# Miniprotein binders against q56419, part 122

Target 1, 326 residues: q56419
Amino acid sequence: MEGRTLEEVQEEVFKRHGVLVPKKELEDLAKALEEAGLLLTEKVEARLKEEEEKLKRERPMRLAGLSYPEGEREARAFLEAFRASYPGEGEEARVLLMPHLEPSRVPEVYGAALAALEKTPPPERIYLVGVAHRPLKEKAAALPVPFQTPFGPALPDLPALQALDALLPFELFNTPLAFREEHSLELPLFFLKGRFPEARVLPLLVARRSPELGEALKVVLRDFPGLLVLAVDLSHVGPRFGDTPLTRTLAEEARRRDLGFLERLAEGEPEAALAFLGANPTRIDGVEVVASLLPLLRERKGKVLAHRLDLEAPTLSAVGAGTLVL

## First folded at step 9 (miniprotein)

Design mm26
Fold by ESMFold2-Fast, scan of step 9:
Structure mm26 (fold): chain B 326 residues (1-326), chain A 84 residues (1-84)
Amino acid sequence: as target 1 above (326 residues)
Amino acid sequence: GSEDLEEELEQAIEEAEELAEQVEEHEEAGRVDEAIEAYQKLAIELYDISRLAERLGDEELFRRAYEEARKAARRIEELLEKTK
């Protein structure tokens, strides 16, 4: 680290490993290592390699005891409470759009997803498509290992993952560290595994629109039929996301854009849904997933079961969440 | 039965060979868009060959077809970059 800034170390680690290490973690580590006379970059890289090696065997729970209960019995009761929070009946899903926002913030929305799963015959496999919250080396990635849950491990569908990898112009099993802490997969998976304990999973992350992913998935789904789940949040508005503090007008705009997006998807018109958003001024994070999966969403009609714009009062910010069945 | 799968495999190999010739012709002629389309069809045929080989227990053909499908897919990405 001699002669290097923390920004330069952060950039070097990002270029080599595709991981953005927060400056506070680098500062804390630098302070500790300075006392021992060690190079920061080498120690960070060694720890990342250790974590990467662990991820070759399994993906452990990270949010157990925080976002959902760790024990199976408590997790079952928690899941049933979310179902009870939604007063309506579900619809059978061939494609399910559900949120990945903290469940306690939008219990009725997750309850609607659970209602849909109750009406859906158990699939052999679930294609779980989330949004990358950390940089990926490619446009999309998957991690072909068991994902731990309170209901037991969600096992990967290795033949289907390998089939998908064969049809893509990039290595599908890239950036394993991006899966270490990824709530867009972990939170929906909790609910999906609770309802379909025997289903295998294809855990997929999208960082940027990948039409080749949608085309490949269309081919793979023909040979390996299953439930397609888009785990995406809707509008992100307020100071936490670069806006002015949430006003009634901004909240109404966010709701209008969320519902307009979902309703066009429900009509089987994903291109119209994307066009409706334009420049995406309220930052619906589902746009990259929908743009990637166009061949799987066209001409598939369905229904919006629930929608909520959840207010985070301390920051005057809000995040939209919805449940859509196709 | 396996005889039906063998017939499907023979047909898929023949189609992949024809597509490989089309790819070469389009690339040599500088027809990039046509080459991309032919590579997409070739990648899908190679994938189908790998699936049929797996069902027939032909592990060596499965590996070869799988790797050739990946090469075709990667070539599409390279050609798309050149069109910008």
Scores: ipSAE 0.085, ipTM 0.643, lowest interface PAE 7.3, mean pLDDT 89

Design mm27
Fold by ESMFold2-Fast, scan of step 9:
Structure mm27 (fold): chain B 326 residues (1-326), chain A 84 residues (1-84)
Amino acid sequence: as target 1 above (326 residues)
Amino acid sequence: GSEDLEEELEQAIEEAEELAEQVEEHEEAGRVDEAIEAYQKLAIELYDISRLAERLGDEELFRRAYEEAKKAGRRIEELLEKTK
């Protein structure tokens, strides 16, 4: 009932069908929705405070049983099925760009990432950089706790996280609640932990361009070598994302935008990749991550292993996903 | 407790599924008034599901249920304009 009064709803039904909807039924509905909203506000505040305290100890799985299996045996079979969906061989990664989109929608793209991880020597630590889907108090954040997975907890690299925090002009551990429901970290982490069970993790979220993050990471990586993973999705097109319904032309333009972006990154030209998207790229959520990590991406040549624009027919919308090795 | 909320959520989902089936049946039969009534009840259940999901910390289900509730609202509007 967005912006409509009870009288307006009743009048509309009467005009179309000659029947008056009982005023009491509409009033009872409005009252129930209002009361539910008030009750929710008080209980949500108390619950969020409790969940914030829990996040000081560990980050539980949120997508187990939904996006991946809860059990270790089933999770390993699931991961191997994704690898099998990609027919190519991987390439060794120093930097890996992979998606965080629902895996079942782009299995061959995740399969390409798995192929790259198979060719990559086991790292001591993984710098996992995702996109904040909830507000952060600062431009970026990290959560220095174990992240639960079906393969056991992914342990934080506390010395490396502390070194990073010391080099930044803001508090790195600034928004724990932003990590409670964050698929841009949880979904890539499932695959990374499955392949590198002994690697420690630096779970990082970027909300806005932070050049100081890239400069600090360049220093930390020299002292604490590891695999850098950019967990980003590409084009977001269609009504689900506040745009016009997807047409064949718009889908082709989205594919060209995605591939042009990835190919410029593969050439070691991240500034050219950003310029290619234009001054205000609203369709690729990885822009802020790439803009933050420029010092780590310059002059690194690599290869695009996979790309797909996944169509969501019910909403006439699509999301791009790709795997890039640098 | 959260177990009670889980049971309420399960019941609300079951009711929403039954209402969605009623909507489809009424639309196929050309019963516009009955379809509108069923959509109105469906929108209420979807909104209730969104609130229960939020209380349980399931933000993805909250978002999906809320979006489906809005979609049901738009369908009611479309049906009200039918056969002029």
Scores: ipSAE 0.000, ipTM 0.102, lowest interface PAE 23.7, mean pLDDT 82

Design mm28
Fold by ESMFold2-Fast, scan of step 9:
Structure mm28 (fold): chain B 326 residues (1-326), chain A 84 residues (1-84)
Amino acid sequence: as target 1 above (326 residues)
Amino acid sequence: GSEDLEEELEQAIEEAEELAEQVEEHEEAGRVDEAIEAYQKLAIELYDISRLAERLGDEELFRRAYEEAKKALRRIEELLEKTK
């Protein structure tokens, strides 16, 4: 019945077909629909349990054939095309901020990230910090399994993940299903694995501010040195994100907000970067990641290599993307 | 060599024991902020013990230090929740 009374259902049928349906027939239908709903719920739960079990062994590609090519040769050519989209030279990174939105929307920004990776000596491991787009049981999570890519599996750094888990007040490996479809890890990982095929990975998701994660990571990085990657998008503006339709003035404000944020991070002043965003820090999805990682970002100076505000004209919305090296 | 790592481990254990005493003293005195700071230092020392134990091949000590670090950090979370 979905919130309708039997009388309302009878009235609707009479209005459309000129027939009064017996109440017992409507009751039998309602029971059948309830039973079908229960069976659907059971099937969904069984499917989720099966998927969770599979995630204990590996994380398969979800965006292959959609956001990047499935085949290794095609994937390599695709990656090189992004590098070619950026005419500048990179800078060496100890910390890299790069986007996670659809790469085809901002090829020059991903190209700038690739340029930075070219100037960066190959790390033994990559701390890849993305944004949770699905609820986590804790403030942050990791999945300690191989992540499949067209360039082969990105292997987890189990000793470093275990060391990180030891320094957190919660279980780090707490929400495997959140990793099943997570583009904030999968899309940056495609580029990182293509450039550093031998590097192991710590795939990390942040859902809410976790200062304890930043403190723990500072300690773990001392014993397990590696490249820290913040995979975050910048301004989200317009109706698609619960805002007013984008005007030229609002787009200019978003660009200025993004660049002001990145420039303050480049000065080694992450608290000033957060303060600069003003009254609405949720406009930038990287806020929770930056707020969690403050101890790793303070006093690290660097350079903004690229920034773009990608406009989605049909929805009058936009998403900002940038590449920052520290 | 292994002798140097064993000396480092002994020093880390001694420091962890001192920090555990400081934690207990601050908690019993109701000094919550000082207890939290001491617990954070204790967790770091326990982490260092786990790393030294791993390098020495002592899996049992690694596991114990790892679990004790987790307990210290969970205690901090409990203390922070109660004061909010």
Scores: ipSAE 0.000, ipTM 0.553, lowest interface PAE 10.1, mean pLDDT 87

Design mm29
Fold by ESMFold2-Fast, scan of step 9:
Structure mm29 (fold): chain B 326 residues (1-326), chain A 84 residues (1-84)
Amino acid sequence: as target 1 above (326 residues)
Amino acid sequence: GSEDLEEELEQAIEEAEELAEQVEEHEEAGRVDEAIEAYQKLAIELYDISRLAERLGDEELFRRAYEEAKKAARRIRELLEKTK
């Protein structure tokens, strides 16, 4: 039922078909539709519970064969090709900002991230912070299970995750299903696991700014040092994102917006970076992540290694991507 | 060594006891912002106690301190909700 009464349905049928359907037949139809809706709801709920149970054991690959190769040998060649697409040398990272959009669209940006990882000592653990593309019960969440990759499973750092959970005013492991299909973790993890096969991971999603997460992470990182990775994309412009069609002027504005944001982060001024974005901070999906992690980003200087605004001509839209080391 | 960790643990417990007293004083006085700040420091101190207990092999103290840290952190959320 879509908010209609039986009397309204009966009148509509009469007007459209010139037939008066007996009230009992309309009542029987309404009951059958309601029962069908209940059965569909039960089936959907059963399927969601099944998927949730599977996620208690592991997080399977979703983008293998689509965004990266499924086989280990092909995945290794794919990763090395991305490294080769960036002609520069990297810089050591304590904090790495890298994209999570389709890698084939910005190979040199992912190549710059790989270059930075080559200069970085292998970490015992990676704090991988992505952006939730599905609702979370809380402002942030984590999933404490192995994440499958072509290079083998990325194992969770259970002691560090438990320490983080202890310091948060909410349950950290609150929305397992949000991790079932989450490219902001899966795509960066492919590259991170390829370079640091022995590192454990803390897969974290941010839906809304959580200063509590940043404060807790500052404490946890002291006891469990590791590489902090912000897996975020930059400007989203054009009709695909509910905006006007892209022009050269708008593309130039997006590039200046992205670079101004990244350069301020590189100066150790994350509040200034957020302020620089102006009135519409949602134009960059990394805003909520940066706002949550302020204590970890302040007074940490670094370098922008790469930036590209990827144009999608069919939709006259664009997404910005960058690599920043701190 | 173990002696150094035991002294560090004793100091951390004293700090946590002082912070717990500050929390009680601020809550009784209706100083919500100060209570939140004190709870945050208490949660961190209790977490540190749990880590020291773990290194000393004191599983019961670890468990207790860890759960108390979690309670302090969750109390912060409750106080933040009440001020809105």
Scores: ipSAE 0.014, ipTM 0.589, lowest interface PAE 7.6, mean pLDDT 86

Design mm3
Amino acid sequence: GSEDLEEELEQAIEEAEELAEQVEEHEEAGRVDEAIEAYLKLAIELYDISRLAERLGDEELFRRAYEEAKKAARRLEELLEKTK
ESMFold2 (binder alone), alone request of step 9: mean pLDDT 85; pTM 0.821

Design mm30
Fold by ESMFold2-Fast, scan of step 9:
Structure mm30 (fold): chain B 326 residues (1-326), chain A 84 residues (1-84)
Amino acid sequence: as target 1 above (326 residues)
Amino acid sequence: GSEDLEEELEQAIEEAEELAEQVEEHEEAGRVDEAIEAYQKLAIELYDISRLAERLGDEELFRRAYEEAKKAARRIWELLEKTK
């Protein structure tokens, strides 16, 4: 009823249609609608609880057959095609920034990430930090289960995840359902698992700035060394993102913003990178991740391997993507 | 070997005890910034104690040190909010 009484509803129907609906019929209808709503709520709650229970065992693929091939052979060929799309040589990464948008939109950027992974010694574990696209109960979360890929399951590093949880002021394993459909982890993981099939993974999501996460990770990485991967997209511009239609000038501004951000990160100056973005940091997907991981990014020099602004002509919108090694 | 780990554990416990005393002194005196620094070092020592305990097979000490590390972490961030 949301602020209307049955008497008000009865009066409105009479005014519009000249029919006086008996209160009992309106009460019965309201009860039936409420009962239907309760049944829907109960069914949704039961389904969510069932999905949450499934996530205690494994995280299944959601984008197989859509963003990447389901079969291992086809997945391997797909991965090699992306590598071939980047003509340059990679550089060893201690920290890798790579995108998580649809790979087919920016194949050369994913190719650059693959080139960097080829130059990187196989890590025992990968700290994969993505962006939460669904609410988390806390600033960050992790899911300590195998993540399925066409190359086999990416196994969780349980000791390292537990160590991380111990140093955080909140429960790390706080929102399993947020991981059910999360492309910022699934898409980078496809490439990472293809290149490092034996590496264990810490799948981490950041919803909002968590300096606690960065401080804790600095300690955990000392005892559990591994590759840190920031799976973030850059500028989001145009009407699709609640912005003005893209023009040549705005596209150039977005490219300068993206490159200025990445170049400052490459100089080991993450605070300067954040400051460079000015008053609208939410236009760059990676802001909350970078702001959370400051202790791990300071004084680490590196190189921007690739950058592209992917243009979505029908919506006059664009998303920036880049590969940075530190 | 285990003897080296036991010696490291004893040293970590001594450091944690000293840091806990520093934390209490700073908190009681209202020295919030100094208390935060001492708590940060304490949390790291407690985490190290938990890791050494696990390697030595001391499950009870592991659990206790883990919980104390988490408690120290919560207090650090509580104090940081206080200082703005």
Scores: ipSAE 0.208, ipTM 0.687, lowest interface PAE 5.8, mean pLDDT 88

Design mm31
Fold by ESMFold2-Fast, scan of step 9:
Structure mm31 (fold): chain B 326 residues (1-326), chain A 84 residues (1-84)
Amino acid sequence: as target 1 above (326 residues)
Amino acid sequence: GSEDLEEELEQAIEEAEELAEQVEEHEEAGRVDEAIEAYQKLAIELYDISRLAERLGDEELFRRAYEEAKKAARRIYELLEKTK
């Protein structure tokens, strides 16, 4: 391929655009381009440049019509149905941990989050921290553009984002393309925008532990107070996630790990929560978020409102989801 | 009023100058941990100066303080890498 390996092409694309293209997709594209006499890098870069230009203006909805309704009226009814799935009262949150798993799989957990938001005074801004499912050029990233929702655009808090960038050792706006297909931000944002339509948003992704992000956020939150939302899923178990088939014993162990983690966070002991997971190994994608945000979670007590381990019988797999207010 | 903000800015600048001297002294002496602590405090003071400058409409001071805060944050990262 023009004297390059596919691995070299992947690396060049990642360096220029902050996106790692899957090898199978690159191989299929390379075969088609060899027949056409075109360079793989040129075609991939042209497409990524086009997507990046779109992301400079706004982040469009990706999951509308799939995970939630496109129309505002239908979206409102959808939120009401999820709230109704949780029979309890909420608690006021200054920090909210909620899932980003497909909402229909854990309606009571999203209902608990909605209940907490009902008890929470409308914030001027929401610090929405999700998990990067694609590589980032740095440990964390943000996208300073409106995010489209059925309830209207969620507007970025530009002064707060700029303040955060000033305190970070890297460029905060470093990987726009990572936000194109990011359900850990889109799904929670749908619920948050429906509940707080006037709030501005800081959409943040964590790929790797960034203690500097937590330290910077502690300073920024002092001057730009708002609701901190950790959009994280809990245990991932079973063959779907490269593990052994789920048994009743393994499911109970996963529930125990999830609850032990959440309960330690609720006691204001995030280091103990991380240590607990280290002693009881699990694939919780929220670990990197919690490890990054330690300064904001210490000595902040709260309550676990809901927890579910969602079982996927056909794959003998499960994903944990929970709602925690601090 | 703005007189209170100007007084607060003067105090923040004085603190930042003292911290910059502490940083230089610790770095010259090879006291890496103390330099990191001084840089952390300096970064916060520079950030505070940028906020005060913005409230006072001093765009030039805002930009300079913003850039110096980011520079201090990068230096903290560099020093932390050296301690591995």
Scores: ipSAE 0.439, ipTM 0.816, lowest interface PAE 2.6, mean pLDDT 87

Design mm32
Fold by ESMFold2-Fast, scan of step 9:
Parts: C-alpha cells; structure tokens; sequence
Structure mm32 (fold): chain B 326 residues (1-326), chain A 84 residues (1-84)
C-alpha cells in the first residue's frame, strides 16, 4: 500500500471496531487486491487487443439508432428529409467540404451537401478526409476495411490505399483503434454511401498537418481519380471549447470568420484562407486538414452552398458548419 | 499490350537510375533543396515503376519499387527536418 503498513491498518481496525484481524488475513487481502488490479489491467489489455483484431475485418456502426436510423428504409427516408431541408440546387463537386457535426443540428447544411452530390457524377472512389478525435501514432492514418452503414458496407479501395501508403514516410495503417469511434468519418459516410452506394472509400484521418499527405494524394488521384471530401467543422466558440461565453457580437464574428475562410477556399486560395484565420484567431477544426491538402485545393474555384452557426444555448457555445463545392 | 508496358517499365527504370544519380550528386554537394526536388521526382518514378510492375504481374519488382518509394519519402522528410 502507499504509506500505511499492515500493522498500522490492523491497529486502526482494532481501535475502531474492537476486532483484531490477523496479519496473515490482511496480507492475503492486500495481495488479492493487487492481483485483482493486475487481472483487471490484463482484461482491459485483452479487450483492446480483441477490438483491434475485429477492426482488421470491419468497422461496425457506432451511431446507428442515435444519429441516423439503423434500417435501410428508415435511413433512406432520413436522407431524403435532409435533402428536402435545403431549398437550392447543388453544383457538381470535384472537392466537397461538408461537416461532421451531429446532422440533426444543421440539416440544411447536410442537405446542401446532398444537393451537390446529386449534381456530381458517381465516382469510382471517395477520398474521405476527417479529423482524428483520438490520438494517432502518426500525423495521419487510414483503416483498410469495410465500414458498415445502413445502406450496406462501404468497401475500401485497397489498391488506392496501398498506392497512398507507398508515397508516405510512415505506415498509413498505424492506429486501427482510432477508427473505433470516429464521427468525422461515420457521419459524412452515411450521406456519401446513401448517394453513391457503389463507390469505394479511402477513410483518412488527419491529427496534425501532413503536407506529405497532400503531395501523395495528388499523385494517387492521378492514377485513382475520385471525389475528395473534407469532413470538417468550422468555428468552435464558447465555454465548451475553452472560450468566452457566446454573445450576439461574438456569434456574428464567428459567422463572418467561417464565411471568410470558405470564400477564400472557393476562390482557389487555400493559403489565403489559412492566413485569414491567422489574422482572425478562433478555433476551426478544418485547419489541419486544409493545411495538409493544399496541393489539391489550389486554383480550384467553387461556391459556398450553405453555412450555419449552430447555437448550444445550455453551454453558451456554438459550432459552425458549411458546405463548399470546388 | 504487355509489350508496351514492358517498354514503358524499362524507360521508367532508366529514369529512376538517372534521378538516383542526381540525388547523390546534390547530397554530396550539400544542395539540400535540389536534393529534395530530385528525391520527390525519384519517389514518383519509383511509385510509377510499382504500378507498372503490378500491371505486369511482377510481384517482386512491385514490392521492391514500393519499398524504395517509401524510403525516398522518408528521406525527403529527414531532409526537410534538417532545414527547419
């Protein structure tokens, strides 16, 4: 035990309860507690190993029944409802920026993404780039297994993933457990699989800026053309994110900041978009993704289809979400 | 056909060999930026060799070219870290 001897424990028990516990029984109890602690650690390690091994075969749904319906019929109706929430027409996308925020909070933003996908010819593959919410061993990672959805499994593009791995200075498939619970991939994938059921997917996570990822992707996209999807949220403001409580003025500043960032990306000027954020400091989780993908975003002009700052009144906080086609 | 792919592969190997010599020359001369540019071209050429080898069913060449492309990528990262 920490600082107490078994003799001191025995004396305290005798003083408080008038019972003398034999030293051997106290020693046996202490050993049993230590062994129980070791066994619990071993069981946790065994469970993590089992989960990691399962992830080598498939990635199961985690948010079905919570963020979207489990059944295919209900899932399709849900998707149609989101599309209907956006009154405009989409535009063809070669690059799509969409949120990974809880869909029910920004339905018109996801509806705009669906409108863009309706105008986009079906790709053979989707490069789905999300944000890591768990640590990665490297700057980026991928998981080369089927991802389950209500529309059936989204199959990995193994040749394209292997091609990407060949051009990276690290092992691409480095942190399977980071994909076990990752809404930045699961939520956009629900919409992408519903619209493009035959497309294969490269599920990619970025934890930190990886210019080598963007350079490698530019080469791979030449041989394996497809739709590039950046699944990122925008401003994170308020106490929930370690910031000042939200006011109308701060909310308007966040909206202007989000739109300024998206507008510069739409002009084909991703470096200007990053510089704009540097001049107007706030938290946008898409920064590391955009900074990693610069070679794929330069000189691509497009349009902002939707933007919303979703207010979370109980926490006086907000998260920005937008849809951008390039 | 496969004969065209074989000719393309032979040319890609020659280009990779020339780029490897350029890399060595730039590194020996201490020209770090030029070495990085040459390594970037070499990595892409090795990657292209791996793609051609796969299409031709040459598994051994595919594996070797894949490994060499990855080594070139790692070397680019090392050189970039030295210049920060």
Amino acid sequence: as target 1 above (326 residues)
Amino acid sequence: GSEDLEEELEQAIEEAEELAEQVEEHEEAGRVDEAIEAYQKLAIELYDISRLAERLGDEELFRRAYEEAKKAARRIEELREKTK
Scores: ipSAE 0.598, ipTM 0.873, lowest interface PAE 1.8, mean pLDDT 89

Design mm33
Fold by ESMFold2-Fast, scan of step 9:
Structure mm33 (fold): chain B 326 residues (1-326), chain A 84 residues (1-84)
Amino acid sequence: as target 1 above (326 residues)
Amino acid sequence: GSEDLEEELEQAIEEAEELAEQVEEHEEAGRVDEAIEAYQKLAIELYDISRLAERLGDEELFRRAYEEAKKAARRIEELWEKTK
């Protein structure tokens, strides 16, 4: 019926089947379909409200039994296996950049992050900044509830979250449903909680560039010192991400782009890192996070511990992942 | 101790009041960039007042300072949009 009048529909049915359907029957049918659509909308809205209410109490595990083991013993062995995949020693991190890509795809990169965490004194709190994979009502958001892990719940740092909210021009605790399924927080948190079981967490999502978030965090970190973690993946290339199929040349370009970005961050030059990526920053989901956190990244020198471009051969696509300590 | 925090709080309130007067003067004079800068300093002072109030157990002052800091942050955003 879309783009057609009821009379045109009536005429076409008559021409094709020799049956004249009364216009009132078509009107009644259209009304019934509209009412059925409204009932479906009401059902969906009721479902979403129920999910929101659950998120006011806690954020349950979504990837347990899929991306990591459900049981604590098995989860511990899983962490040790990832650490063992990286032969090097870590370095102390004030700021840690780590991936949120499926861990089994880049075990040595997560192993490097674990090595850095082993060299880092236990923080009182972790500022975990991930990338929103669903729309947020504002540029950034946080969910101030316990996040479940196999190592027990990661508790929110409520005073620090409240302090951050006070300095922002928007409500920080917006869009709780965006946190229901968010691997950019859940996967890094699994590793962070395994290493720092007593640390409280500020689970933050960035959807769009928010300089005000970086400025606010600079003030809050003065009063609530902690470990800053940027949970970001690097290059996304190939048809799975709307690009041309991956070639050897495009893969080499992606590796060069990733490493050039990370190396400039390691020199304490985040503006140069962003400029290096050029006019296609959306292919690295970490760009919006780095651009938001500029005040926290300037003049902090560090080291790239690991980098991999993970190939997904069936789709001729790839995702870059790296570990950087600052 | 708490007596030192009370003195620090009194100083912060005085600084916030001074900044609020600067903000008002810059806005009335149409000096938008200077008003934004003064509002940025005011927001930080109001935030500091909220932190001191919390440490002193003054829940009412904490809430008021929190609300005023957030208002200042929103006003900065509003003024920024008018200039760009």
Scores: ipSAE 0.412, ipTM 0.804, lowest interface PAE 3.3, mean pLDDT 89

Design mm34
Fold by ESMFold2-Fast, scan of step 9:
Structure mm34 (fold): chain B 326 residues (1-326), chain A 84 residues (1-84)
Amino acid sequence: as target 1 above (326 residues)
Amino acid sequence: GSEDLEEELEQAIEEAEELAEQVEEHEEAGRVDEAIEAYQKLAIELYDIARLAARLGDEELFRRAYEEAKKAARRIEELLEKTK
């Protein structure tokens, strides 16, 4: 790997994934990449253009067979198992905050989201707002194509997407490739499509704070009513996320931060929720989503249905997850 | 360069050894909260030893330190559940 030592690559993989790749394997990989580098660059660019063209037609499943079952019958049983993991009845949602981390890690939290969806009248459309895990050309983006799921394709709400695009100071459909591998949309969508198979979707990604997105969405939601879903994880603590190793004190602090944040959102005070996080708001995934959507969250009261801090002992790391209905 | 990393590694190993003794003492005495704190510090030192070993190319030490760090982390999880 150009400009990087094998030790640096090995350490970086360890920090992010908690695994040591043997030096021999890294040496073989680095040599193979070096030998093919120049010719591969042109082929990679051609492949990316081909993938981008495919994304103009549909967004295929990437996590089927990994995070959820590929077959419709097996997928339905999977959903039912998650719902069963939450003993409560849920509450009707007009705004739903739910996680996007691996569902098997926090089944009760996804179960609470499913319970809320059961109490919610089927929406004509879902505004699904996730977090960009890859760079966007603008602060936010959308992809106006069918998203494949085991329950059939989730169809885009083209009129609502076009209305949103018209109100924004930037091109909404600006980074199709960012949607190719995006679990913050794919994982919540699996659950949403399973519960509301007829609902159309506005798949939205936020990379940076966009108050203009929140203002535009407030207008669009009046003309195109629907369910607003914030697909965000909460505290990210530990070396896997470039933070300090998990301690008892940090775990308690993370739980306190997550619940304090969610409780203030439930009181209809999103600015207070952001302020409560203090000087380190980046520890909570989705801060940029909440900051972008302030006009939609103000003065909307609700309830926290579930919260879990998922401990990943091998990496001394933890991720918070919660379900909030507004 | 590598000499600085080697010195830092030696210091981290000494600190981890001291923390391991503190962990054993606290656990034998039934001091759960103090054991958790000591395990937390031990896990951090073991993680640092693993990182330094990786930078120095000591794959054997890296694997040993990483495995011990995981054991310490699992023990913290167990003790945290016991105090719930």
Scores: ipSAE 0.000, ipTM 0.237, lowest interface PAE 16.0, mean pLDDT 84

